# Ledger of designs, part 296: VH-VL binders against q96il0

Target 1, 167 residues: q96il0
Amino acid sequence: APERGAERRDTAPSGVSRFCPPRKSCHDWIGPPDKYSNLRPVHFYIPENESPLEQKLRKLRQETQEWNQQFWANQNLTFSKEKEEFIHSRLKTKGLGLRTESGQKATLNAEEMADFYKEFLSKNFQKHMYYNRDWYKRNFAITFFMGKVALERIWNKLKQKQKKRSN

## First folded at step 9 (VH-VL)

Design W4 (framework fv_cixutumumab)
Fold by ESMFold2-Fast, scan of step 9:
Parts: sequence; structure tokens; C-alpha cells
Structure W4 (fold): chain C 167 residues (1-167), chain A 120 residues (1-120), chain B 108 residues (1-108)
Amino acid sequence: as target 1 above (167 residues)
Amino acid sequence: EVQLVQSGAEVKKPGSSVKVSCKASGGTFSEYTISWVRQAPGQGLEWMGGISPFFGEANYAQKFQGRVTITADKSTSTAYMELSSLRSEDTAVYYCARGEFYDSTYFDYWGKGTTVTVSS
Amino acid sequence: SSELTQDPAVSVALGQTVRITCQGDSLRNYYATWYQQKPGQAPILVIYGRNNRPSGIPDRFSGSSSGNTASLTITGAQAEDEADYYCNSWDTSGDYVVFGGGTKLTVL
């Protein structure tokens, strides 16, 4: 759908591109990790003679990338919020203030934080399971269309050879 | 050990103002925020605003902007809520409640409430 | 005030499990906190953060959240659990505290 790929550009606020591929790139380019999702974005090369099938594959890959970035940005936000609440809860259970005498945030040791990570993973198990299921479904679709594109390219090469053999 | 003690019931005329106090004891007054939450008879809880005594900074719900003033006196460990231009709709129980110092929404200790009646 | 939605009433049989829900867009980014209020009394904090209980709150009370919905679960409801339950959280801006409309729990 246009709303998910055709009209979106990889731009930062104020019109600056989120990342820039190498100049005159003829291949897909992998950028630095996104600040919010921690995922490396892929800038897709658009060939001058892109077929409708190749365009469909590219758009599917772009939409899947956007879906991944949104999911992990939201997860990172949830993780940060839940971590802060856990720290505050533990400090409160001990009767401790949230700030030290210097005004710095009070922290928990590694053993106490291990409890948070176990609870976070347990709580988000179903969400991550659905994410993995959808991730596999999307990759299956991508592989399927990659196969179709490969067959199209083989057919085009065969047609080119046939023309050479004719004369 | 931690206790929030509120001032006594008030009966006020429309157009007047009321000032309710909340004295905190047990624990460090500056380590937390004090919020004011009201409840009209048979109705739900409504947040009016809160203050961080450490910063002296108050935050108010939009509905009460211009009519409510929340202050704190560190020397007496007391927070105040003043509501002006009283209407009959302001008849309610007014609670003070303690929140964690870092912008949390949970209130771990509550005062017993101050009944404010606006009539005649 | 309309940011968080609760059903006005719910009933549960003694010893059975009940779930009270709180729904709002702000819950996608902020946790709900739960309070119990009995007639003529001030509210009592029951659950805060994701699923944390203050000292003195029975372990039959638990919290959970998913998407824009937070839930308070009472496993094995007791007669003394009959009360009004309120959720609260930040509004979508994170600047103001908002309360749900409250749910009256009747233990049959």
C-alpha cells in the first residue's frame, strides 16, 4: 500500500536524510544502527530498468524493514520504561529514595537487575513469539519473490541468448 | 511511620476560596512529590495537580489552571492547596497523596481527606 | 479524564478470579497504577509499575499490561476485596496524571 512504502522517504526531521549511501552506489547499502531501534537500515538500490516484479520485491523488503524498525523502537521504549519502574520499585521496597545525596539516580546491582531481565523476557515472550512468527512469514514471502525475480532474470538471459543465436 | 495529616472540614460560600493543608511526617519531605486529588460525592478520583517540595515546582491539570495554587513549606513539611472562585460543583473530599520524587504516577501514602462543602 | 476507560461495575463469586481492565492510548508508553477504595476511606495503593505490590497487599493481587490495556487480576477473590478500583497513569503527553472512571467490584 502507498502509505507503507511508496510515499515514505528515509529522512530525518527538518528534511535531512536519516543516512546516506555511498555516492554512485549500484548495490544495496547498509547504514549505521538507528538510534531508537538499534537496527542497521538498508538503502535499496533502484535499477533504471526495474521490472514490476522487482519493484514488488523491493517494496516488500522496504516495508519489512520499516515494520522491524517500528517494532524494535517500541520495544526499546518499553524496556527503558519498565527498567526505570523496576529500579524504583526495588528501591522503594528497601525504603530508599530514588536519588542519592548528589541528585544522581540510584541504581541496583547486577544480581538484582537479572530479576528484571528475566521478568521482561517472560512478560514479552508472547509478543516476541508473534514477532518471530511474523518475521519468518515475511522472510518466506521475500524468499518466494526473490525466486520469482531469479526466474524472470534467467528467462530474460535466455531470450537474449536466443536473439544472438538467431543472428 | 509515614503519615499525611490534613486540615479539618470546611464549609464555604460560592465565590470564596479554600486552603487545605497536608502535613507530612516520617521520611524525608524533599524526597517525594505531593499531589492533590479530589472526589465529588458518588464520583471518581480527579487529579488537580502536584508539587515537588525540593524544586518548589507545581504542575496543574488543565481544568484547574488559574483557579488552583499548590505550594509547599519545607520548614514545616507542609503542602497546601488553595482553590479559588468556589462553585457548588467543587463540593468534594480533597486528598493529598505522596508520589515518588521521579515523576511517577503512583501514590503510596494518602491523607484521610478534607471535606469541602460549598453551599448558599 | 476521558483518557483512561474502565467498566463501571464488575461482579465475582467468592473464591473465583476477576480481571478489571483499564484502557487508553497512554498505556502504550506508561504503566497503569491501581488503587482500592472502600466507602468513607482514602484510596490504597495496590499495584504499581508493571506488577509490583506494596508491603501488606496480598499476593492474590497482580497486574499486567499489553498494548493500550492494563489489567488488575484478583485470584481467589475474598469478601474484603469488595471495593472501587481505580487505575491511573500519565496522559499521552506525559505531563498530567489522569485517573480512570473507577470500577465497582461486588463479591457475590
Scores: ipSAE 0.000, ipTM 0.440, lowest interface PAE 21.3, mean pLDDT 79

Design W4a (framework fv_cixutumumab)
Fold by ESMFold2-Fast, scan of step 9:
Order: sequence, then structure tokens, then C-alpha cells
Structure W4a (fold): chain C 167 residues (1-167), chain A 120 residues (1-120), chain B 108 residues (1-108)
Amino acid sequence: as target 1 above (167 residues)
Amino acid sequence: EVQLVQSGAEVKKPGSSVKVSCKASGGTFSEYTISWVRQAPGQGLEWMGGISPFFGEANYAQKFQGRVTITADKSTSTAYMELSSLRSEDTAVYYCARDEFYEGSHFDYWGKGTTVTVSS
Amino acid sequence: SSELTQDPAVSVALGQTVRITCQGDSLRNYYATWYQQKPGQAPILVIYGRNNRPSGIPDRFSGSSSGNTASLTITGAQAEDEADYYCNSWDTSGDYVVFGGGTKLTVL
């Protein structure tokens, strides 16, 4: 029975990195890097007179940020897990323990680690290719809506200028 | 207020074609994409394709490529889906659905559906 | 070809919590979107972009995702929640939209 607010988006896994902007911020805010994705979240300012087009752009940017955060959190988790498994497997093959005599984490040399990095990149090539495609699609859409917002603002300024001249 | 109004039910012969319309009202037609999703009796939802003004082209599910054509008329805010070489397996309810964020799969508003029956 | 898998049926007692699951390789890269469909009606969007609710959708509906799995959770199920639930997403190529097979929720 969660006591955390029902109005919060997340009923909260403990330990998840969250950022909390000042109440009633008048500007976009950039937070600290997320623990899992290593990306900085952006809190988007909502203007008092936000148009439907501006709202659409903001929501698209928010949704894209959430998607991007999730992708990199999953990628970083997978990398860390597979790296540890690779190191343990190689140490087992050599007949070495997981810790040195001094209690330090046993490590592999750069040559051995290069094998892991090549394998990881090769294995994840398709995944990264599809990520890049979707990332470009999303950024194209964001750029398109930014252009539309800019045109809307130009039109509104032009209408204001014409109103002044009609006086 | 956003509304997608679809054309009425159709009964077609095997081998013929059907063209279903979807008229959008509320909001700027050019600011969203329209997809077509069908559902055979007692079956699940199946995406057929969509038209995206953001990328300037229609995109079709592989199963329907060559048989389906999706078009849009900006002057009437109407999208169309034409399916040719009809078979009995094409008997279904055909929905149009809108994606407001970009070409993706977030269908926020749906038409009522158009029943297409293919019978001899 | 990538597809999304859902269990065909689940049941929940009135007032209890139920989780409907969608599984597929594309969910490692793309969020699932969830729809509710009642007999004779068009689907209604209930969750998109991991855990966003459209206007008018009750707060008892929530979404989550991990790895190749996405879940729709209904906390405190009500009789009116009895419906078919569909997930959708992009296929692994990001070129085509795919739907799960649907889950029939029965509220006992």
C-alpha cells in the first residue's frame, strides 16, 4: 500500500535518481545525470499562454526524453552485466579468483578487454542502428514542430504590427 | 474537440476494390498522421499502414504492400484507404486512427470503424 | 519478423490489482502503447510513452517496462474495466507498427 502520492507519475522504486525543480519555474531546468541512463533530464517550462501547437511540441520533447532515458538505462545495465560476466568467465578460464591477494577486484589487461568491447559492439550493432533511426525520426519531428511554432510566432507578430498600423 | 468520421458499411464481391474515407475535424489536418487498422470478426487489431505529412509519404505493412493505397486530401481534411483484389479474409472492421505526436504508434483518436464484408 | 505476445485471457477480482503483459524484442528499443476495447466499440488509448495517460483515463491505469517486456497495471479493478486490452509498438526495424494479440480481462 503505497503512501507516496497517487498524483506522482512514478510510485517509486527506491534508489532511482530523480530531480525536483523549484516550484513555479519560469524557465526550462536541466537536472543532474540520471543514475542509470547517465543523461541529464530537462524540466520543460509551461508558458501561461501556451498554444496547442506549443503544447504538442513540448509533449513530443518530453516523450522523446523519456524514451531516450529508458534506452540508455537499459543499454548501460546490459553493458555492465555482460562486462562482469565476461571478466568472471576469463578469470575462471585462467584458474584465477575474482579478487587479488589484497582484496582488490581482479582485472583483465587492455588486450583482453578489447575482445569484450568488440563482441559487445558487434552484438549490439543492429540495436544501435534502430536506435539511431528512431532518434533521427524523433528529432526530425521535433525540428518540424519547432519550425511551425516559429512560423506561428512570426504570424502573431505580423498581426500585431498590422493592428498598430490600422490605428 | 477531435473527431474522425468514417464512411458507411460496404458489401463487396471477391476480386473488387473498396475505398474507405476518414474525415478529420478539430485541429490542423497537416499536424498529425492517419493510420488504418483493421479487425476481422473475433480477431485482434492489425495495422495496414499510415500517411505522415512529417515525412511526406505513406508507409504500408509488408502484408498489404501492392494491395493497399493510403492517400490524403488536405482541402477536405480526409484520408482514404483503398484495398484491391478483395478476398473473404478481408472481411473486417476498418478503423482510421490519429497519431498526434509524430508518425509513431500512439493512436490517440479513433474513428467509429467501417464494416467491409466480402461475399459472393 | 518481430511480434508482440500477450496472454489471451486474465481475470481479476473486483477491487484487486491486475497486470497485463506484452512481450517482444522491439520493446527493448520502443515503448509499448496500450488500448482498451469494449464490444462493438473502437479502441481507446489508455497508456502511451511508458506511463503517460491521456485526458479522461483514470489514475488506476499505469504502465511500466523492463527489457523486452511492457506491462499495463490496473490498481483496484472496477467492473467497467472488463474489456480487451491491446499493446502495440514498432517492429524491430522501426518501419512498421505491430499489435499484440490482445488480452481479455474478466472482472469477477
Scores: ipSAE 0.005, ipTM 0.610, lowest interface PAE 9.9, mean pLDDT 81

Design W4b (framework fv_cixutumumab)
Fold by ESMFold2-Fast, scan of step 9:
Structure W4b (fold): chain C 167 residues (1-167), chain A 120 residues (1-120), chain B 108 residues (1-108)
Amino acid sequence: as target 1 above (167 residues)
Amino acid sequence: EVQLVQSGAEVKKPGSSVKVSCKASGGTFSEYTISWVRQAPGQGLEWMGGISPFFGEANYAQKFQGRVTITADKSTSTAYMELSSLRSEDTAVYYCARGELWDESAFDIWGKGTTVTVSS
Amino acid sequence: SSELTQDPAVSVALGQTVRITCQGDSLRNYYATWYQQKPGQAPILVIYGRNNRPSGIPDRFSGSSSGNTASLTITGAQAEDEADYYCNSWDTSGDYVVFGGGTKLTVL
């Protein structure tokens, strides 16, 4: 579908999440959940006099959002696909059709699905550990730069109180 | 204005070691990571390893583990890459490159490269 | 074995659009970064974080990704765009940086 200039989108590997923040917003705006990642995108407010440090923080937060959206979009898609394949494989092994007499999709009970969940978690343990490590790194960096921005703003306020001859 | 200034060209004999320096000017050295990437004549780029001073870690590509050591001296804003047990195949241009603390793979500033020639 | 794959060479006519691709399983979870390298020079960063341009990089350069593939697109190629283009990203574990083999772009 064509994208209009007023629309904003989060790019996902398996598709595009779209949202339209309010015009002339003076604060961050939170959109609807992405179709693939199921995460809500944040539209970041850009102040008129954004400092280089504030710009760096904003770009880091935007990049972190995109990284997070990409990871969870892929995980959710992989989970859904492998779950369906597992169900189909087990039904075939039992000699059962993919649909019941009532036309509903045939399913496995909770006990049988426990095997899939155990296998999926075991298979993806390393990937999730690396995600958590990278999330920690990004969250630390964001906190660090937030602190620097806060100090910059405090310093600028203090400078404004000095006599013209001192500034 | 940030630059990475590398040490000069080296000619080494097989079996020796080489230590290349990369000095950062401007900015806050400790808020970034430094990686080393080499390029043999007519070949592509190959990542050797990087150092994250803030997290206190250096990591190395599997091919170079045991032969490469990457260090940083915060007082001089200088990163070093030492490659031991040199072979003719180590003849290459060695680049240092700056990455972000949270994403060490995105290299926004590169040194001009140091040519290392390994010959008998 | 999450090596990144690029075609060795590609050509484009002056003013036309060219797409350079980078493929690898790690690209499902990590964005590719793109570099331009001219003979005798160090690489320069062209695209990072999927589709962000550093200051000084022309608007004709853009990035995209879908599944296990990342692409660098040059819309309206110019003579000065003739160069080698490299992608890089993390391997599937997120522990090691890996580069694609590079693509030589010839502007006809």
Scores: ipSAE 0.014, ipTM 0.615, lowest interface PAE 7.7, mean pLDDT 82

Design W4c (framework fv_cixutumumab)
Fold by ESMFold2-Fast, scan of step 9:
Structure W4c (fold): chain C 167 residues (1-167), chain A 120 residues (1-120), chain B 108 residues (1-108)
Amino acid sequence: as target 1 above (167 residues)
Amino acid sequence: EVQLVQSGAEVKKPGSSVKVSCKASGGTFSEYTISWVRQAPGQGLEWMGGISPFFGEANYAQKFQGRVTITADKSTSTAYMELSSLRSEDTAVYYCARSDYLEGTSFDYWGKGTTVTVSS
Amino acid sequence: SSELTQDPAVSVALGQTVRITCQGDSLRNYYATWYQQKPGQAPILVIYGRNNRPSGIPDRFSGSSSGNTASLTITGAQAEDEADYYCNSWDTSGDYVVFGGGTKLTVL
């Protein structure tokens, strides 16, 4: 529940991070966890002099983040729904109510929940395999474009250093 | 299930233009590149160009630069290919095909094709 | 000349193994993707990323690559495999998609 400021997650050579309000951020920052995906979104800083290549990289990173957020939001909602349905079904089979005498939600023991977890993991194995494959593919693409941007910046700095100031 | 639905056959006169549509259903439209590939009667496949709806940028094969325009409408999940200054040599079946941005040459889903006939 | 070269026709006896080849300088840096096309139909993806099969493609289809050559192998060819086969890849610049000329497979 504590209110948090925005946090910069750009790993500079020093590895230092800082808290910064979103509106005053000069760099990428990490937001609070999304309600459904439980992932922290990264809000990308847009440089005033962004090159077309830098824009491509940023859009690829933003698109990958959106894809990642949607996958986990869907996965977490499916998990929660199926978990509740499983618990309700098992309690009904036992002839028990959905709430305890104190009005709290009734729960199953660990041995009973093991059946649900095994089934959920088996059912979602292929989906997670495809997710992991695509996650790695996207990260390879991001790394490739990061390399191109780095080379572009080095090239531009070298060109700038070679030119003499007028007068 | 992912499906690409193309507009119907067209008969055009030389010198005119044709605009073919490709509506994507299922999957996330912005995560994929939509390419246009044509095939003249009895001939092979020829890539014309593609567009990334997410980036809003199109890329064209050198042979078609200046004559082809590929666009996408993200709100309707529809890609378009417009070919101008039509000649008899443009008579072909025109396919739209989807590829993952990271696997740009791997067209996993194809439209059924739109026949364009250029005749006087 | 075309950037990717395929033999225009090959034949295989029912139940035997056939290899269809695709050659081009871009294949030194990029994997070939393979498609099957039957008369009056759109192409379907058969192999991508050197040797990956989409769901629904029989395991008798496999891919390989070495140097500037990619190959599609069908082990135990069946009558329904009779079709045109196309390879594609990036051109040497990585900016444009190029297709091979296609190979007509006849199953005897």
Scores: ipSAE 0.000, ipTM 0.454, lowest interface PAE 15.7, mean pLDDT 78

Design W4d (framework fv_cixutumumab)
Fold by ESMFold2-Fast, scan of step 9:
Structure W4d (fold): chain C 167 residues (1-167), chain A 120 residues (1-120), chain B 108 residues (1-108)
Amino acid sequence: as target 1 above (167 residues)
Amino acid sequence: EVQLVQSGAEVKKPGSSVKVSCKASGGTFSEYTISWVRQAPGQGLEWMGGISPFFGEANYAQKFQGRVTITADKSTSTAYMELSSLRSEDTAVYYCARGDTYDEPGFDYWGKGTTVTVSS
Amino acid sequence: SSELTQDPAVSVALGQTVRITCQGDSLRNYYATWYQQKPGQAPILVIYGRNNRPSGIPDRFSGSSSGNTASLTITGAQAEDEADYYCNSWDTSGDYVVFGGGTKLTVL
């Protein structure tokens, strides 16, 4: 849309892209995929009469998003960096230039690249296990607080309805 | 969509320097190299140098060594080319162009060019 | 003066085949890439890695190489193919990129 084209995107100090929503937004909205993490950021709407419980849920969701964005931005950067370093290191140790005699880009064979992928995945296995554990813990907490907020909203509606009937 | 957006035209005096920018969008900036290629009026293409933003390493054509500096800012996905000690012979259109890696001379995307005029 | 030599001009009749050549010692070791440039526009990549076409480049464009010579062939030239064509490659050291002087193609 036109409004989205006017929005600024830049990189935060944490290495995650910042994305600004339309000024008139009264709801949460989803931005384009972050350059580094490939995850779509959510900008959370802050109601003027936000309850302490709603604030806690929103902050938990924001913190989880930031954590998730950082994890995948760092993972993707590390993969890209180590892949390029691996290729250049192997070509250098073989006494090969970055070009073949035919002028094509010098590459490693499929077997050597498979070795890189296997080592990368193996080396990062524990890191991914900890990520999954933390992801489940965070999702449980978010789901729990979403339930609490829903109950609070239902209770408040019932209280307001009762008060209105009595009046 | 991959796009390279260059800074606007410049008019400079002999002996001064000029710094041209090239902002990349679409795709990962660090996975590609950026080269600078110039073209004097009615003349052919001339490679000045290139940089790998991932490694931060730049390489310059011998003709421009000592006069050209190519840099990259990964946080803004922007490459820069600064040419010093300008002469009238430096009047040209300056292009930035993207390569797969620094070692690949196949430039798949080009900026629209920045005209630099060095007045006598 | 360039390490890669191209004829400055070539003409072809509409629908006929034309071959643009690029010569240099570095082409014994490195493939040439080819670019098309129309007036007032930036170059576009036409052929890389001897005979690979980027997405959007018509199949009438092809590349070949033998010894110190690389060629860009346009089979069935169209009016829209009228442009300047440049080759580039590594210099003989493999450290620097060099361009040919360019060939102006006129489609009659």
Scores: ipSAE 0.000, ipTM 0.437, lowest interface PAE 23.4, mean pLDDT 79

Design W5 (framework fv_ebronucimab)
Fold by ESMFold2-Fast, scan of step 9:
Structure W5 (fold): chain C 167 residues (1-167), chain A 120 residues (1-120), chain B 111 residues (1-111)
Amino acid sequence: as target 1 above (167 residues)
Amino acid sequence: EVQLVESGGGLVQPGRSLRLSCAASGFTFDSYAMNWVRQAPGKGLEWVSGISWFEGSISYADSVQGRFTISRDNGKNSLYLQMNSLRAEDTALYFCAKGEFYDETYFDYWGQGTMVTVSS
Amino acid sequence: QSELTQPRSVSGSPGQSVTISCTGTSSNIGARYDVHWYQQHPGKAPKLLISRNSNRPSGVPDRFSGSKSGNTASLTISGLQAEDEADYYCQSYDTSDLGYVFGTGTDVTVL
């Protein structure tokens, strides 16, 4: 089980949670956009008394974030590469050089680039469809576990009230 | 159709090493947790090790911790178990098992297993 | 290593109902982890029979049902058939072991 190995090998989450009191605004925080994916990473707050179910939810969210960042980093790299290849191809067809008189890379106007965007979106339709499917599957799982965590917390509160009454 | 095919089992002497492989097909291998579960002859099931889809989380049963190493190659749709310092108690049929999308909470598909016999 | 306790065997005649108990501790079933059930015919790999206490996977007959209360989960087979003769294992997660735990297994015999 991933949880078993992670708990034995990495005690850093427990240390981190001790610096953020459970009742303060120590909760998930958002970092700056990643250079390659252009997505903001979320750093997850780890409660001192994190249950195994809460740990599963956090790990699922962390793994989903890594998967999402890798997808968009790869997508952006593919877009940039294919964009350059398209521009070079069109400039060659027009008999133009790859550099302007000022030494900058030559580029196409907006009307010409519209052809590239249409082709890129059509070519990547299936890839984006599979991404959306997997993204929804992951978010469904996250929502389901969030619900289970909420029910666990309600159940624990009910049990605590029962114990207080029996005292 | 989901298929898991284990290989690499055999007869091995105590203290030696053996590497098991599991070839997966019929699902998006890189999106699911994978596990090894063993069964000694005439005995029950014992979970051995699990690995998340990205390799970010790896775990082992106490009986194999420090001796076995689980790994995966998502590009080849393959799961591996490197078994070192083998003991007679490791004799078992080793199953490759697919976990849930979000973790290995239950095992929805199993291979047929590969037999590992550790004896002198 | 922790394990979940099941009866060694249960038996019944065709058409009868049999129930297999799976008893854990406060570190697993009592800690509110879900219980899953597997059916294993001789010489075959285990097959998922019940997931998350009571959910039936596609293709599993409705005569198989699961429940959980406190430290104990139960698998009930109603309308027992000859093909139900197999070993049955429950499975959960254990916080003390920090890993998955299987039951001791139950051999179901159809008389």
Scores: ipSAE 0.000, ipTM 0.471, lowest interface PAE 14.6, mean pLDDT 80

Design W5a (framework fv_ebronucimab)
Fold by ESMFold2-Fast, scan of step 9:
Structure W5a (fold): chain C 167 residues (1-167), chain A 120 residues (1-120), chain B 111 residues (1-111)
Amino acid sequence: as target 1 above (167 residues)
Amino acid sequence: EVQLVESGGGLVQPGRSLRLSCAASGFTFDSYAMNWVRQAPGKGLEWVSGISWFEGSISYADSVQGRFTISRDNGKNSLYLQMNSLRAEDTALYFCAKDEFYEGSYFDYWGQGTMVTVSS
Amino acid sequence: QSELTQPRSVSGSPGQSVTISCTGTSSNIGARYDVHWYQQHPGKAPKLLISRNSNRPSGVPDRFSGSKSGNTASLTISGLQAEDEADYYCQSYDTSDLGYVFGTGTDVTVL
């Protein structure tokens, strides 16, 4: 069978292992900020004989992280695009070029940029409200499952002690 | 074995009400989000409503908002859809569907559906 | 409510490959939500075929594969067989609707 296309994509870069948790880690590991979302990813440790409940909690946390990454990556792209469009529009209105005489990108002063930030926040107010609502709902669910996992672990320890006593 | 069994469908006049039920078995019902998805005869799939496992998140398609109410009874492993002010356009096979998580997830198991016919 | 766009139908002969596209918008696939695929035979309930863009559930043959790029997801069926004749639906989540969204559906015909 020929080599899979995905395995042929890009040469595995030297140093990419620095973004992975240590091989012998028994704990979750926090990585560097994502280029697009600017959020630090968490790499979850998967224990041997993970229970269905533990798997559900881990998957819920992974899903929440991915949802969060997708939201902020999209938000940052939208912000950057609209910011550039606003700057270009204002410079055109003022009869100025997009670059200074020194070749640097022309920009607006703080007062003019404040108008953009106010407009952007106002325009995205509902989207941010829904994000906050969903973020709280997800964290409530995670907290609940963390409690269930804790109770399961206590029960399993008690159950194991009873088995050891009977031996 | 995961099973979802819908019931409560039938022939109903426009403007009246029906309550659909879905009996779940073979999994920890109180740990999963549940959804109603419908399919009109010869048409595609349309998501109707979803409810999280803890009932903290409930959403409806625009076409049913204000008329339908989704609910669950975790003690009875049952999902419900209360359908009020029924319209001819609500005629469809209604599926009960299990998912991994309320938002951004997928439907890993489906019931066989219960037929709702709204006739004038 | 939003809807994902699929071709109405695709066809192929046994042993060939066929690809079904699923195109969304910036509020769903473009917002980087995962795409999932379902297979529905006539008179039957839908069955999960591909989850999270490219994951195959237990029991789904390797000849089914999924991918996603930008606003578009694709389902590829290689080594097409008679039993693949069915309707196929993509599904994602929409941030504007705050709900799930299905594709328009594609009828796969095995000639």
Scores: ipSAE 0.000, ipTM 0.486, lowest interface PAE 14.0, mean pLDDT 80

Design W5b (framework fv_ebronucimab)
Fold by ESMFold2-Fast, scan of step 9:
Formats: C-alpha cells, sequence, structure tokens
Structure W5b (fold): chain C 167 residues (1-167), chain A 120 residues (1-120), chain B 111 residues (1-111)
C-alpha cells in the first residue's frame, strides 16, 4: 500500500469552504474570522478509529458551531442595517443630506448614537437571554459527552493492560 | 391573546387618499418592527412598507415610495398607513404584520387584512 | 421591484413528499439574507411556517422543513396531508430594493 502516494479526490467539497485545514493534521484546526459572524471556525480532526460516541461528540460540536455562527452572522447584519437606517432617519429629521460637502457619508455624534445603542440593546435583551440559555445547554451537553468519551478511553486502556497480563 | 386588527379600507377613487390603521394587542408593541403587506385579488404577497421598533427607521417598496407614509403611535399600540395619490394598481387586501423576536424580517403575527378598492 | 421565483404549482398524493424551490439573486438570498416561508389557506391571512431558513415556529409539524444553498431555498413537506393544500410563499431581504421581497407563490394541490 503506497504511503503518501495517492493524493486528492477521496474528499470533494460538496459546499463552499472559505478556508482549508492543512492536509496533514492530527489536531483541530482554527480558521480566519468569518466575514459575517466575525468568529473563527474550527475544522475538527476525525481520528482513523473514531468510536460512535466520539462521532456523536464531534457532530454535536460541529452543530453547535454552526448554530453559533448563524446567530452572530444574523446579529451583525441586523445591527449594521439598523444602524445605517437610524443614522439616515436622524439626518432626515434634522433636514440634513446623507452626504457631507466633501461627498463623504454623513455621521451622527456619540450622544446621538447613544439612543440607538440603548434601544438596540434593550430590544435584543430577551433574544440574548435565550441565546445564553441555549449556549449553556449546549456546553453542558458537550461537557457531558466529553466526560463519556474520557471514560471510554480509560476503560479501553484498562482492558488492554489486563489483556497484557493474561497473555 | 396576541392580535393585530386592521381597519380603514374601502372604496376610493383614483388620485384620492385613504388612511389605514392597525390595532395591536397582547404583546409589547413598541419592541417590534411593524410592516404592511398587500395582496391584490388572486395575486401573491407584496411587501409595502416597514417601520422599526426605534423612531424614524422607515422603508418603502419602490411602487409606493413618495405616495404612502407609514407611522406608529406606541402609546396607542397602533400602526398607520397614509395612502396618497391612489392608483387602480393599489387595489388589494392590506395586511398588518409584526416582525419576530429572533429576526425582524420574519413576520410571525398577521392581521386578517382590510380591503382597499381603487376604482371609479 | 425584484421578486423570488417559485414554481406556480406542485402536486402530490397523501403521504408523499413535495419540495418547493425559491430562487433569488446575489442581492437577496445570495447575499446570505435569511429566507422565511408562509402558508396561506384560501381566504385566510398568511401564517409563518418556517423562519430563518430552517427554524419551525411552535405548533408547526416537523413534516415541514426548510433549507438554503447559494441562491436557492427549498421548503419540503413530507407525509403530505389534505390540509396542506394552500399557497406557499418564500420571503427574504433585497439590497437592491432596500426592502423585503416575496416569492411568486406556489399552489400545493393534494390529489
Amino acid sequence: as target 1 above (167 residues)
Amino acid sequence: EVQLVESGGGLVQPGRSLRLSCAASGFTFDSYAMNWVRQAPGKGLEWVSGISWFEGSISYADSVQGRFTISRDNGKNSLYLQMNSLRAEDTALYFCAKGELWDESAFDIWGQGTMVTVSS
Amino acid sequence: QSELTQPRSVSGSPGQSVTISCTGTSSNIGARYDVHWYQQHPGKAPKLLISRNSNRPSGVPDRFSGSKSGNTASLTISGLQAEDEADYYCQSYDTSDLGYVFGTGTDVTVL
């Protein structure tokens, strides 16, 4: 069986990937920040002898990452959209144009923007509370499965050492 | 009970004006974005206008820009649509719709609609 | 104003699965804005069926599912029932229109 002979094409990307983990990796790999969520994605290493329990843990971690990425991508898009709408609304109320004399985008001062930030945070308070609740639930589940995987590995090591004595 | 109730629809001649109202109950009205969506008889849904939960953030479909004005009165839990320079093409059932908590672009609560007929 | 493209009608028999596509452009679905789905029975107001691409609101059966890839979103109804006869609309946000856009609508018929 040739080692390092065969390249490529067992794994074709079925979707869009914005970064690639190193070909030879024995560890999880961390990518650059996502353009929309501003979070760094993790590509999980898949062991050659992955147990069903290890697979379940990996899938849970992948699903949690996707959930987290979607939440923050949506939050950032909503924030940016509403911020621009607020600025344009306040400029219109003042009778000001959307552009300065130099042709640059007109802005509001810090005191004026404080109203937007206060309202945005207040509106999103319950949403963030639910996010935190679900985040803790997901982290608890991940920790629980990490514990089960650790126990499985300890048990396997103990079994192997007992077999050595009985050979 | 969470509810939106539209009113103010009716028969109106082209070029005239009409004002629609939407009364909200059963939720914290001032915390949510509100929208008007219309549906011409036998046709699909068309978004008309939206107003954010904070003051002054307003948008309109190109077909109504400059003719319609959306507004809200948080003290009265009410949403309004002032329709000026009405055209035959504005004939539709007008729905009031609330943006949801997680994503304001999703409309989770709808009224039953009020019919606007623009005809001579 | 732009709109999202859906097939005019789809049909199936009770117990079968049907899928409705919703095709947008780079200014809406392709710009990663969420897609929502609404169910409308004749003479009734629309009801939010799927939000944020794949989330089912409380009370919506799990036989309804949504997905999104590139410029296209899909709504799948499994275990089709007579009560699923309705018009279905997708919806997203469009940067060119600076507003929300609905799909052309799909009439689901259960034979």
Scores: ipSAE 0.000, ipTM 0.511, lowest interface PAE 13.5, mean pLDDT 82

